# Ledger of designs, part 8: VHH binders against o67189

Target 1, 350 residues: o67189
Amino acid sequence: METTIFQFQKTFFTKPPKERVFVLHGEEQYLIRTFLSKLKEKYGENYTVLWGDEISEEEFYTALSETSIFGGSKEKAVVIYNFGDFLKKLGRKKKEKERLIKVLRNVKSNYVFIVYDAKLQKQELSSEPLKSVASFGGIVVANRLSKERIKQLVLKKFKEKGINVENDALEYLLQLTGYNLMELKLEVEKLIDYASEKKILTLDEVKRVAFSVSENVNVFEFVDLLLLKDYEKALKVLDSLISFGIHPLQIMKILSSYALKLYTLKRLEEKGEDLNKAMESVGIKNNFLKMKFKSYLKANSKEDLKNLILSLQRIDAFSKLYFQDTVQLLRDFLTSRLEREVVKNTSHGG

## First folded at step 21 (VHH)

Design f2
Fold by OpenDDE, last read:
Structure f2 (fold): chain B 350 residues (1-350), chain A 122 residues (1-122)
Amino acid sequence: as target 1 above (350 residues)
Amino acid sequence: QVQLQESGGGLVQPGGSLRLSCAASGFTFSSYEMSWVRQAPGEGREWVSYITDSGGDTYYAKSVKGRFTIARDNVKNTLYLLMDSLKSDDTAVYYCAREEFDWEFTAYWDHWGQGTQVTVSS
């Protein structure tokens, strides 16, 4: 069975499916997380998480074995992360894969959820063991919501709280968050709290409050300074953001998004495309943001943007693979850029 | 006001075909995912098929996969269900249902029509 996360949710919580093993994957991971949260609430102590990169083969099979020596065992929900890593551990032996498939097929009392952190490709789904799982279990997809659907969701929430949001303000919020559901949810809640006394949200208010740690310090100020090559001030603002508890990964995410969009726009510009149309194609529709992005494009060459993207990718990799301090890496990056700018200015002035 | 009106049901012999239609009004049809749901006498509602807002992706219940086809015309604000190789077990009232979810992403159907009766009997 192949179905969407929403359909699956409706069925699972009302009329439990006969199938016991499900693969959860998709582009919208937040929906999967939301589902799993509900699942955890339902099962409580009978909610079990396995990590495929940490679990041994023996432990895995034990966990899936329904042979509880102790008779009256309640139905369990077993959630498996990093299943791909587990498969790598099993090796390329056909017999081992067959054993795995057999074990999964024999799950009768418990529910097993194999969670992928990305959308699986057709090739992956057509390969063992997922091919077999699709036959005796289910494939559940969390697709991205349309921009319009997300907009409606946000508007509905504000309306429920009796808050009127200006159209420009809403569009700004949506663009800033890149339609990320998790971020939107957090920012909307923050804005609702802010507007508890004020029933109208203006563009200026959203600019001030969104992704802010204070009235004077926000992530977008940092991004603005960095992209306009004011590295000295950017460093100061970074320190402030960190001191106020902003997570460096959030900063990185926003920077990466902006950098990629800018790079795309620069390429399109080189091809002779209309900049306004190009901006809209990358999701920049708000006039204020268009203005900002024009400024960023003016301040950065194609090479500058490429280098920025590469640097951000490196920082991300070092943070994730080597567990290096992301903040320090960002500082080093900014310092390096600052030094380059100083050298450039001294060579031309002289 | 949101309105959904199902049509196209009837009596058909096993192995026969039917085409159901659902006329939508009172909302932006092209912005919503839609489903067909059916209910047999004495049974609960069963999901049959799902289609995305653009019509780009479709999903089917195991019981109808390969036999039924869901489609939509966003210009005409109409949802369709093509039913081939009908079986006695397909006998039910069929409903067109609008897909919705709340802030916590709990999914539900918020609107459906009066339904159309499909009877498969020899």
Scores: ipSAE 0.820, ipTM 0.922, lowest interface PAE 0.6, mean pLDDT 89
Fold by ESMFold2, fold request of step 22:
Formats: sequence, C-alpha cells, structure tokens
Structure f2 (fold): chain B 350 residues (1-350), chain A 122 residues (1-122)
Amino acid sequence: as target 1 above (350 residues)
Amino acid sequence: QVQLQESGGGLVQPGGSLRLSCAASGFTFSSYEMSWVRQAPGEGREWVSYITDSGGDTYYAKSVKGRFTIARDNVKNTLYLLMDSLKSDDTAVYYCAREEFDWEFTAYWDHWGQGTQVTVSS
C-alpha cells in the first residue's frame, strides 16, 4: 500500500486496513506529528515507542512478536524511531535482513509505525526492508502542503472568527513563519485573541504581535543545520535570519542552550545514565524532540561539543567586550567550519 | 458554490479502457488535492487514487496501481482517471472527491459529485 497521510488518517481511524506495518515519511513533518498524536490518543497506554539506536536486536524482535500464549492480548500501536540506526546494527548480513523482513511480515496483533524524520528518496524506498514493507504493509507520505493551501487554512480560521485581515498582513505572517504549520497555528491563535474585540488585523499589528515567535522557529532551523554539520545550508539560513531582522542574541541563546544540553547529555551517557532519563533531566520530554537530540548526539563527539561551546563563549565575549559584530563572528565561525569540511572531504590519494 | 461533475463512464469489456473526467467549478481547483473514490454495489466507498494540487505527486490503491492513471488540467479545472486493463472487480460508481482538512489537520472529503457508472462485463 502507498498512500498520503491524510488518506491514511481517514482509513485507519475508521476502518483500519488489513496491513499491520507502515512507514511514515515526508516533508510535512508536522502532519506526521499530528497523526501520531491522534494515534497516542486512541491507544493510550497501548501506545509504545521503540528507539532503534537504543534497543538490542532481540528486544526489538520480542517487542514486535509479543502475543498471549492463551491467544489473546490487547492491540498495541508500536512506534519506531531511528529505524536507520537499527538497520546499521544488523549490518550487511543477508540472513539478518531476511529475519527482519519475516518478523515485520508476521506482525498480527499490533500495528507498527516506522517513523522517518525526512522524505525518503525512491532509492531508499526501493531498498530492503522498505521494499518488502511496501508490499505487505504500507508506505505513508506526508507531502508538503502548498503555500496556497496553507494561506487558505489561515484565511478560513480568521473568517471563522469574524476577523478581517489585510492582505499585506497575511502575507507578512506567512513569510515570517516560513509557512511552518506549528508556528502558524500558534501565531494565528495569538492574533485571534489580540483582535477579538476590533475584528481587524493590519500589517503593523501583525508585526508587533508576531515578531517574537518567528524569531524562535527560524533560529531552531539554523541550530538544527549547524548541529548536523550542514554548514552550507546553515550559512544560507543565517543570511535569511539577518535579512528578516532576527536579533543575533536570540541565535546565540538558542544555540548555546542546545550545545550545553548536548554536552551534559554526553557526560551523563558516559557515566552510564539512561539516555531517555538524561534527556528528561535537561528538559527534553517530547519524543519528536528526543529524536532530534539523538541525531545531534550522533553527529557530534564530546570534543566537537566542547569546541563548539568554547567558540560560542569567544563569540559572546568578543561581541560584548570588544563590541564586534556578532553576526559576522557567526559567519566567520561557519565559513571556517565549512572550509575545514571541504578540505577533509577532498581526496588526496584517490 | 462548489460543484463537481463526473462523466465518461460506461459499459466496457474486460481488458478495455475508459477515461473519466470531473469538471470542477465554484472554487480554486488548482489549490486543492483531489481523489477518485469508487463504490461497488453493496459495498462501502473505496479510495482509488489521489493527486496533489500541482499534479506533481500521485498515489494509487494497490488494486489499481499500474492500471489506472490520475491526472489533472488546472487550466480547464478538470480531473481525470485513465483506466486501462479493466476487470470485473472495477465495476462501481466513481466519484471525484475534494480533499479537505480542518485546523487540527483532521482529513475528510468535503465535496463530491453524483458519480459516473463504470460497468465491466463480457
């Protein structure tokens, strides 16, 4: 089965299909989050999460194969994050790959949702085990919503509340949030409350009310790219942030907070503390955010994080004590990192 | 006033082909994802295929994959379903359906037409 997340949502929650194993992927990750939230509501305590980077092969297979020896058990929704990491644990052994496919094919009592944090390419979907999952299970894609559909969603919400929004105000809001669905919902709901009495929203009012939230969302995109070492894209996002007037202090605050949390998590993991509990201790409780932080930990060594923290401290000190341009210091940092990665990836012997 | 009108159904022999059309009016057709949905006698509705607003991505039920092709013409505001290698199991009323979602991203079909009958018999 191959379908969209909206079509799958309509089917699964009314008359679920025969298939038991599904891959969720796509560019509109918020739609996957929304689907999983509805799934968690339906299954309650029978909603369980497996982290492919944390559990052993035998624990994984046991969790998927759970049945009552007397023929009855409660149906569960099993959600698997970091499945690629689990596949790496299997290695390239043909026999272990065949075992995984057989176990997934034989899921009878539970539903299994394999969640990816990106859109999978056709090459990835054509590779085992996902090729087999497409046959006996389903591939569910969360396509990017068009900018026009997102605009219509927002207009419909304002109209529902009787609020007249100037076109320039609406376009500013959409551009400010980058059409990010989660941020749009938050900003629109805030703007509705702001305009509840006068029922009018002008460009100046949206600029006044919406500014703070957009700064946070755009900065998180920059931090994500930097921590995953995509320095070329990080530079482009930084330029965009500055063009829209995002204050460098906000960039530094969020990046420093993430770097410190990651370094703390490295130290706690080294001392043998359970990673999920360690994440909760530094305020990371959301499963989707846990997935992101696990990827940051994988991409950055303890030494990488120490050096990042020291670099951020130097940038902060030069900005405050020597009155140097924080934005240019960040650009210099990123260009230095990009230059090092280009040299590192260049073959000198073949 | 949203209107969807299906056409192009008929009686066809097994292995034959048909082209269904859906004329759309009363809304910005190019802004909406669309689906074909069918209903066989005595059965519930079965989703057949889906196309994005631009036409850039298409998806099909397993029962029709490789035999049916969904397409759209955003200039003429028309949705199409090209059906090849028809089987008796394809006998149904075929509906053009508009994809919609609410503020919480709960999905539904908010409009569909009266349908067009496709009958596959020897």
Scores: ipSAE 0.655, ipTM 0.838, lowest interface PAE 1.2, mean pLDDT 84
Fold by ESMFold2, fold request of step 22:
Structure f2 (fold): chain B 350 residues (1-350), chain A 122 residues (1-122)
Amino acid sequence: as target 1 above (350 residues)
Amino acid sequence: QVQLQESGGGLVQPGGSLRLSCAASGFTFSSYEMSWVRQAPGEGREWVSYITDSGGDTYYAKSVKGRFTIARDNVKNTLYLLMDSLKSDDTAVYYCAREEFDWEFTAYWDHWGQGTQVTVSS
């Protein structure tokens, strides 16, 4: 089977096909991310992410073959990132490749989604194991959207919120982001919040508020939510990051860097050092970033930051020493913090 | 106003051929992906074929692959479906459908025309 991500979305979530193994690839990576986010919503606890560069061969095959003996058949969605790295671990052995193809062909209880971070060439799709997957499973492509379609999407969103966007402001925003859907979504939502009262966006305002977006923007959103203790939204953003294919080590590096800087700033503040001077001493010189760090310092005590650092160290250690799933460790951490927040919000009345 | 008008249907014997056309107006046809969708009596809509905005890539439901060909002419704002080796199972009303999505990238067909009846019987 070969189809587009949009056609696949329409069929899979209403009357799924009989095929069980799918390859997702394409130039419009954000569409793959949104599909996987909807998949996660459908499958909940039965949604599993595997990282081909982190898992063993037996863990991989176990995840693909699992069935429930009790309570009937439990259908799972198994999402595989970095499949190429997993293939490298198998090496050049023809027998191991044949075993992989046999396991994939015989998936019965689960759906398997092999996610690529680029558009695959015809040569790649014609090579094993993907050639066999194309035969018994499906190839799903996320095609690039036209600039006109992206412009219409953005304009429609501003109109939905009652915001009048000047044409040159809209064109500037589209060019600044390079028509990148992920960046546009983030910047448009920020601009909507900015213009919520006045309901007008001019070119000068977009130039001041919107900025060049890097691949790290989504990770900074996650870090921001976590440090402001919005754990429910942080969990949702984490799931989105994984759906997009952001490696968990990147998330850990940025979060750990911020946590350490905040702890240092908290100590310097307690010793009476000027906050702006302290921020510059740890490399925080941008006014926007200073504002964000001031918010983080307000939301977190010194003890909060110490405990965060220790938790991150444990997650890193368990990931490396015991080969535990970094994403699940982060999810468990956030879930534990969310449960504490729910208990805290319940009044102690009596 | 988006307008899609299908034509070219009719009665045909099994093994026969038909060419469907869809005239598009009221929007920038060349910027939209398009599909053919069919509806047999008593059934829901069934996706048949899809073509990218440029026409560079085409996709087909398993039931029609190798027998049907989707094409577009962005100068004439026309979508085509060339149907060969028709079977009784192909009997349906065929719709030209415009591909759309929302801010959360939930995909749907937002416009289609009145449809054109294709009947395959002996």
Scores: ipSAE 0.665, ipTM 0.847, lowest interface PAE 1.1, mean pLDDT 85
Fold by OpenDDE, look of step 21:
Structure f2 (fold): chain B 350 residues (1-350), chain A 122 residues (1-122)
Amino acid sequence: as target 1 above (350 residues)
Amino acid sequence: QVQLQESGGGLVQPGGSLRLSCAASGFTFSSYEMSWVRQAPGEGREWVSYITDSGGDTYYAKSVKGRFTIARDNVKNTLYLLMDSLKSDDTAVYYCAREEFDWEFTAYWDHWGQGTQVTVSS
């Protein structure tokens, strides 16, 4: 069965589905996250998250087989993030895929949510193990909302708060946010806080309030700031991201990926390779992204990148081995970098 | 005022076909996803089919997949459900429902029609 995230949500929370395994994918990841948040709220302590890129095969199977530790027949929700990465780890071995399928098929007491961070292609859905999963489970897609639907959503929210937004102001807001749901939500909430009941929001007001606080809860913005060594702003954005409910591991994943790519590019550059070709070799094909990466390379020495990678590895290790707060570790990292920069600037200015 | 009005129901023999229509008014029809929902006597509401605002994507309950086709005409503000190979289990009141979600993206149907009775009997 294939359904939308909205339809699935309605069904899942009102009438328990017979199926136990669901694949969540789509272009609009924010909707998946919001659903998972609701799921977490519903299941509380019986909500478990597994990371496919981190978990071993054995750990994975154990997690799926684990009966309620407390002997109670309480239904659990198991979420598996980055399932694609997990599959990559399993390799192309037919036997392993068969084992996986068997395990998933035998899930009876718990709900399993397999989450992809992108929209799956038809080919992926028609291939094992997803083909089999689709037969005994459900495929759930989170599609992008239309611009009009998003606009209506925003208008409705303002109206509910007794705020009238001028049309040009609304359009401005929508354009600036690029109709990104997460960004829009943040900006709208800011504007609501700014506005009193029955207030009219003008274009000028929106321009003043919107994006004034670099709190663009965009992971990419955070990464951009960090790589450009604007640690102060990076800290602020980090806090915003966390407040918005972005998982620190997602931040770490993107940051690590960028750092590794940059380090590779730096090495290739040192060897005399063409930077454009090198960027393409590491999967950077978009001109905008190429431009950004060039700026990052300019801003960071090979040693800087190495140190960054090491720091990220440490954070990961501390988080996993010692169960330290990943967010706090990131904050500490940024703060430390900020302090070092201040010292360098004071030493060169004297 | 948002209005949805279903039509096209009736008595049909097993294996027969029906075409349901839902006339929408009082809102921008093309901006909303729509669903068909049915309720059999003594049973709860069951989702049947879903269509996106543009009509580009359609989804079906397992029980009706391959037999039912949802469609829409945004110019006519009309939602359709083509029902083929009808079974006794398809007997229900069929409702046209407008899809909605709140700021937290909790999904719900915010408007329903009066429904149209579909009876499949030999």
Scores: ipSAE 0.777, ipTM 0.899, lowest interface PAE 0.6, mean pLDDT 88

Design f3
Fold by OpenDDE, look of step 21:
Structure f3 (fold): chain B 350 residues (1-350), chain A 122 residues (1-122)
Amino acid sequence: as target 1 above (350 residues)
Amino acid sequence: QVQLQESGGGLVQPGGSLRLSCAASGFTFRSYEMSWVRQAPGEGREWVSYITDSGGDTYYAKSVKGRFTIARDNVKNTLYLLMDSLKSDDTAVYYCAREEFDWEFTSYWDHWGQGTQVTVSS
């Protein structure tokens, strides 16, 4: 069975499917993430996420075999990210693939969602194990929406909020975001917050409020919170990102990059160099980003940044060398920082 | 007002063929994805087929794959379902439905026609 993410969503939440194993793939990953978010909401504690690049074969099979020994056990949803990486680990051995197929075929009590971060090719879908999965499970595709459909969606949203957007403003917004759904959603929400009921949004207003949003907007929010030392909110956002299917290594990559840049900037500042020039030298050219980085520099001492870098390096090392859960390491890091701040605040108030 | 009107249903023998049509009005037809849905007596509504706004991609339920073909004419504002190799199990009222989704991308059918009866009987 091959269906769209939209059809699948309707069916899954209204009439439980007979199939238990589903492959999710497509060009529009945001739709998959959105669907998974809804799954998480529905299943709560019975929602499990596995990362195919991090889990062993044994862990994988264990996760799938956890049949509720107890007849009354709630149905579980198991999501496996980066399944392609997992397959690579299993190797090209026919026997291993057969075992995998057998295990997947025997899933009866739980739902298993195999997620790919890209659109699968026909060749991949026609090859084992996906060929077999397609026979006893479902293939779900998330295709890109048309530009017109996206435009309509945005207009509808504004209208619902009593906001009238000028045509040129709307076009600008669409172009600015490149019709990226995630980015567009974020920008639209910002604009809605900016606008009062029955307000007209002009091109100038949109230009002022909307910023070039990268695909990693949510990650940047996390980074922003972390660097501004709002660790409580950072923890919440982290959980959201993970739930949304963002790989922790992506988060780490961005955070590390920012930390290193900030450290460099701090050093240059101490040497008396012009901060604006310094920012440009490290690739920060956007005025908005410059503003953010200035805020980060104010919020962090050189020592703070050094410690952050070291912590990130440790997390990376532990993740790679000891196969520790990167997400948990990040949580621990944030929690530790939060605790330190609380202690500081209590010591200065007494 | 959004209107969808199905036609083309009827009585057909097993192995026969039918062509259903859905005339759309009251909205920009070319901007919406469309589906065929059917309901058999005593059964719930079952999704049959889906087509993108441009008609570039089509999807089918497992039960009808290889036998049914969904198509659309955006100039004529018409949705089609070509049904070949009909089976008794295909007996149902067939509806055309407009696809919609909210800001959170919750998908739903927001408009339906009155339906057209398809009966496959020897």
Scores: ipSAE 0.727, ipTM 0.882, lowest interface PAE 0.7, mean pLDDT 87
Fold by ESMFold2, fold request of step 22:
Structure f3 (fold): chain B 350 residues (1-350), chain A 122 residues (1-122)
Amino acid sequence: as target 1 above (350 residues)
Amino acid sequence: QVQLQESGGGLVQPGGSLRLSCAASGFTFRSYEMSWVRQAPGEGREWVSYITDSGGDTYYAKSVKGRFTIARDNVKNTLYLLMDSLKSDDTAVYYCAREEFDWEFTSYWDHWGQGTQVTVSS
């Protein structure tokens, strides 16, 4: 079975399917999070999480074993993260993969949800054990929503509450949050509370309310671009942040926090620590953020991160001790990094 | 006003083929995911197929996988269902449906066409 998370949700909570094992993957990870939140609400104490990077092969099979049902309903929802890491523990032995497939096929009383933090490619879905899971269970995809659909979702929510939002206010909110579903949900709900009596939202009101709570929403875009070494775009986003009133110290705080976490993760990875466990140890539990940090680790060497941290410390010191403009210091830093990347990219001229 | 109009149904023998069309108007068709849904006599509605707004991904109920093909033309604002190897169990009224979801991301079909009858009889 292969379906979308929306179609799956329509049936699972009302007329559950006969299949018991499902793979959840996709580009819109927030939709997976919301589905799992509804699942946890339904199953309560019968909602169980397994981390494939943490448990042994025998512990995994024991947790999935369908033995001993006492009285009434014993149905559980078993949610498995980091299944790829569990597969690496099994190695390439055919018998071990066949055992895994047999265990998954034999799930009869519980539901098992194998959660991936990215969209799987056709090649991945056509390999074992996922090929077999597609046959006896289901593959559920959370597709990316377009910016236009996200805009319509937000507009519909305001109209549902009888709130007239000015067009420029709506566009400002969408740009401020970068069309991020989690942040939009938080900001829109706050704006609804604010406008519950007046039923009208102007641009000035959105700037006052949304700015104070989600000032950092676009800072993550800047940090993302910087850490992926797109310094030209990072400079453009920096200018936008300043023009929207984001304080440069807040930008420095978030960037420094990310750089330090990444450096720590590099050291833990070199020591053999499991990356997912290491990420949780530095406070990274959000699956989307885990995916982003994995990409940052790929793009930056340990030396790159050390140099970044030192540069940020110097910028902070100069702004505080020598009364220099933090924004200009940050621009100078980015311009210097951009110039070095340009030279590096053209060093093999003919 | 959202309008969805199905056409192309009819009587066919088992093993036959049909092409259903759904003309859409009153909304930005290219921005919406769409589904085909069918209802057999005395039964509830059964989801048949789904297509993304771009047409890049398609999904099918197990009962029709490999026999039916969903497609869309975002220039002509038209949704299609190409039905092959038809069986008696495919006899139903077929609806095109617009996919929607609420603030909690609970999904539903918010608009339906009038339907087109497909009858597979020997």
Scores: ipSAE 0.581, ipTM 0.820, lowest interface PAE 1.5, mean pLDDT 83
Fold by ESMFold2, fold request of step 22:
Structure f3 (fold): chain B 350 residues (1-350), chain A 122 residues (1-122)
Amino acid sequence: as target 1 above (350 residues)
Amino acid sequence: QVQLQESGGGLVQPGGSLRLSCAASGFTFRSYEMSWVRQAPGEGREWVSYITDSGGDTYYAKSVKGRFTIARDNVKNTLYLLMDSLKSDDTAVYYCAREEFDWEFTSYWDHWGQGTQVTVSS
């Protein structure tokens, strides 16, 4: 079977399907995580997680057994992460892949959820063992929600609480979070708590609350300082953001988005495009944001922005490939830039 | 006020074809995922097909896959279900349903049309 995570959710928790093995994948990973959270709530102690990069073949097949180690017929939910790593462990041995398919096909008393952290391509879904899983089990996709749908979800939540949010405040929040559902949920709940008595949210209030319990702690303040080349203050704000639990990925996402937009705007200016139209073409429609982006364009050359983008790509790659601390990589980047400014500004030895 | 109005049902012989339409109004149609859902006599509602807001992805229940095609026209605010190779088991009232979800991403159909009857008999 192939279906969406939403349709699957509707049926699974009321009248579970006859199929027992499901592949979960898609661009909207937060929807998969919310489904799995509901699954964990339903199954409690019968919810089992397997990590494909850590488990042996024996452990894998034992976990999928129709009977528990201690006996019984109680239905379990077995959730498998990093299944691709498990498949690599099997290698090119066709015999072992055929055994895997047979075991998965014969799951009868448990549910098995194979979780991917990305959207699978058609080629991947048409390859074994997923091709066979599509036949005897199901493929469940979590599609990206449109920006308009996400905006409507957020508006509905504010309306539910009786809170009037200004349009530019809402747009600022959506842009700030990059329409990320997990980040939006956190920030919207903070804003609801803030506005519980007043029942109105302005742009200035969103800036104050969403990214700072104090005005000194703000992801946009960090990005602003960095783009205006105040690296010493940017370092201090970064440390403050981390100490208050701001996600490093949020910082990277916002900074990368700004850098890419600014580089695009430099290119469009180079071609003679009208700056205000160019800004609207990259999603900058609010006059306040236009003013800030104009200041960033004045402070940064095209080469500055190119080098920033390359540095951010390097930080992201090192974080993922070598599991290095993203925060420390950012700190090192800023320290390097600050040291360059010190060397550049000195003209005489002591 | 959200309005969904199905049409195009009727009586058809096995192996025949029908085209269902759903006219949508009172909301921004292009922003919502949509489904066709059917209900046979004495049975609960059965999901038939789903289409994303852009129309870029479509999904089908196993019982209709390869025979039915869901489509949408976001300019005309219309949802379609093209039904081919109809079987007696396809006899049901067919509903156009708007997809919705809450803040916890629990999904449901929040608005339905009146339905259109499809009867497949020899």
Scores: ipSAE 0.623, ipTM 0.843, lowest interface PAE 1.3, mean pLDDT 84
Fold by OpenDDE, fold request of step 22:
Structure f3 (fold): chain B 350 residues (1-350), chain A 122 residues (1-122)
Amino acid sequence: as target 1 above (350 residues)
Amino acid sequence: QVQLQESGGGLVQPGGSLRLSCAASGFTFRSYEMSWVRQAPGEGREWVSYITDSGGDTYYAKSVKGRFTIARDNVKNTLYLLMDSLKSDDTAVYYCAREEFDWEFTSYWDHWGQGTQVTVSS
């Protein structure tokens, strides 16, 4: 069967399907994550995760078989990540795909969820083993929600809390978050908390509250510190932001944006372009912001910025694809940078 | 007030065809995903088909795939279900259901009509 994540969720938790193997894919990975979170909650200790890039073929089959052999055992949910990598391993062996298909087909007692971190292409779905899985299992798609649907969701939430949001404020919020469900959810919750005594949220209020913890602690402070290579303070601010409920991915988004702009500016500078004009070309028009960016440019080489971008991309990938702790990844990144600076300073001082 | 009104059901022979319609009112129809669900006597509600808000994507239960077609007209605020090659097992009350989800993205049907009876019998 082929269905949406929403339909699947409804059915799975109310009337579990007869099928046991499901492929989860789609453009909106957050919905898959939310589903898996619910799944984990439901199954608890019987929720098992397999990593296709780490698990051996033998281990993989054992894991899938153990779930079926002991008829008296509690139903398990097996979630498989990086299945593509596993398939690559199998692809080198004759008939291995057939074996895999057989094993998957014979799963009886447990549910198997194969999770892809992107929307699968038609070609992928029509190829083995997914073609076969589609026949005896299910293909579940997490499609992106429309902007209007997301807007409605947000409005509904505010209304439920008795909060009226100005239209321009709402639009700002939506744009700021880029309609990212996770980010939007976090910001909305923050705004709700902020508006605890207020019935109306204005644009100005949203601007002040969005991506900020307090007047003294905000994401931009973190970004500023990081870009000025004060990693020690950046770490402290990061911890504060996290403790106050700022989602690390929000931080990452802003940081990435800045890094990319800075990198672009560096390149333009190298080409001899006027910096002020260049800044405007990347959307930096405010004089204060221009000043900050000038400082960032002074503090960072082109290589530094490139490395930063790559690091951020990596963190983003690990966070989104492998569900790793983004905060920890950021901490690690900062720590690593800090260590490098210390070494550099000690080497130049000696 | 959200209103959904199903129509088009009836008695049909096996292999026959029916076209169900659902008239929607009281909400922005174009903004909502819609489903057809059916309930046979003594059975629970079964999902039949799903269509996205724009109508760009459609999904079908295995039992009806290849036979049924879901469509929508967002200008007319109408949902359709074209049912071909009907079987006795398709006998049920068919409902148009509005798709909804909560803040945690738990999906549910929040509104449906009175339904329309589809009977497939020789």
Scores: ipSAE 0.793, ipTM 0.907, lowest interface PAE 0.6, mean pLDDT 88

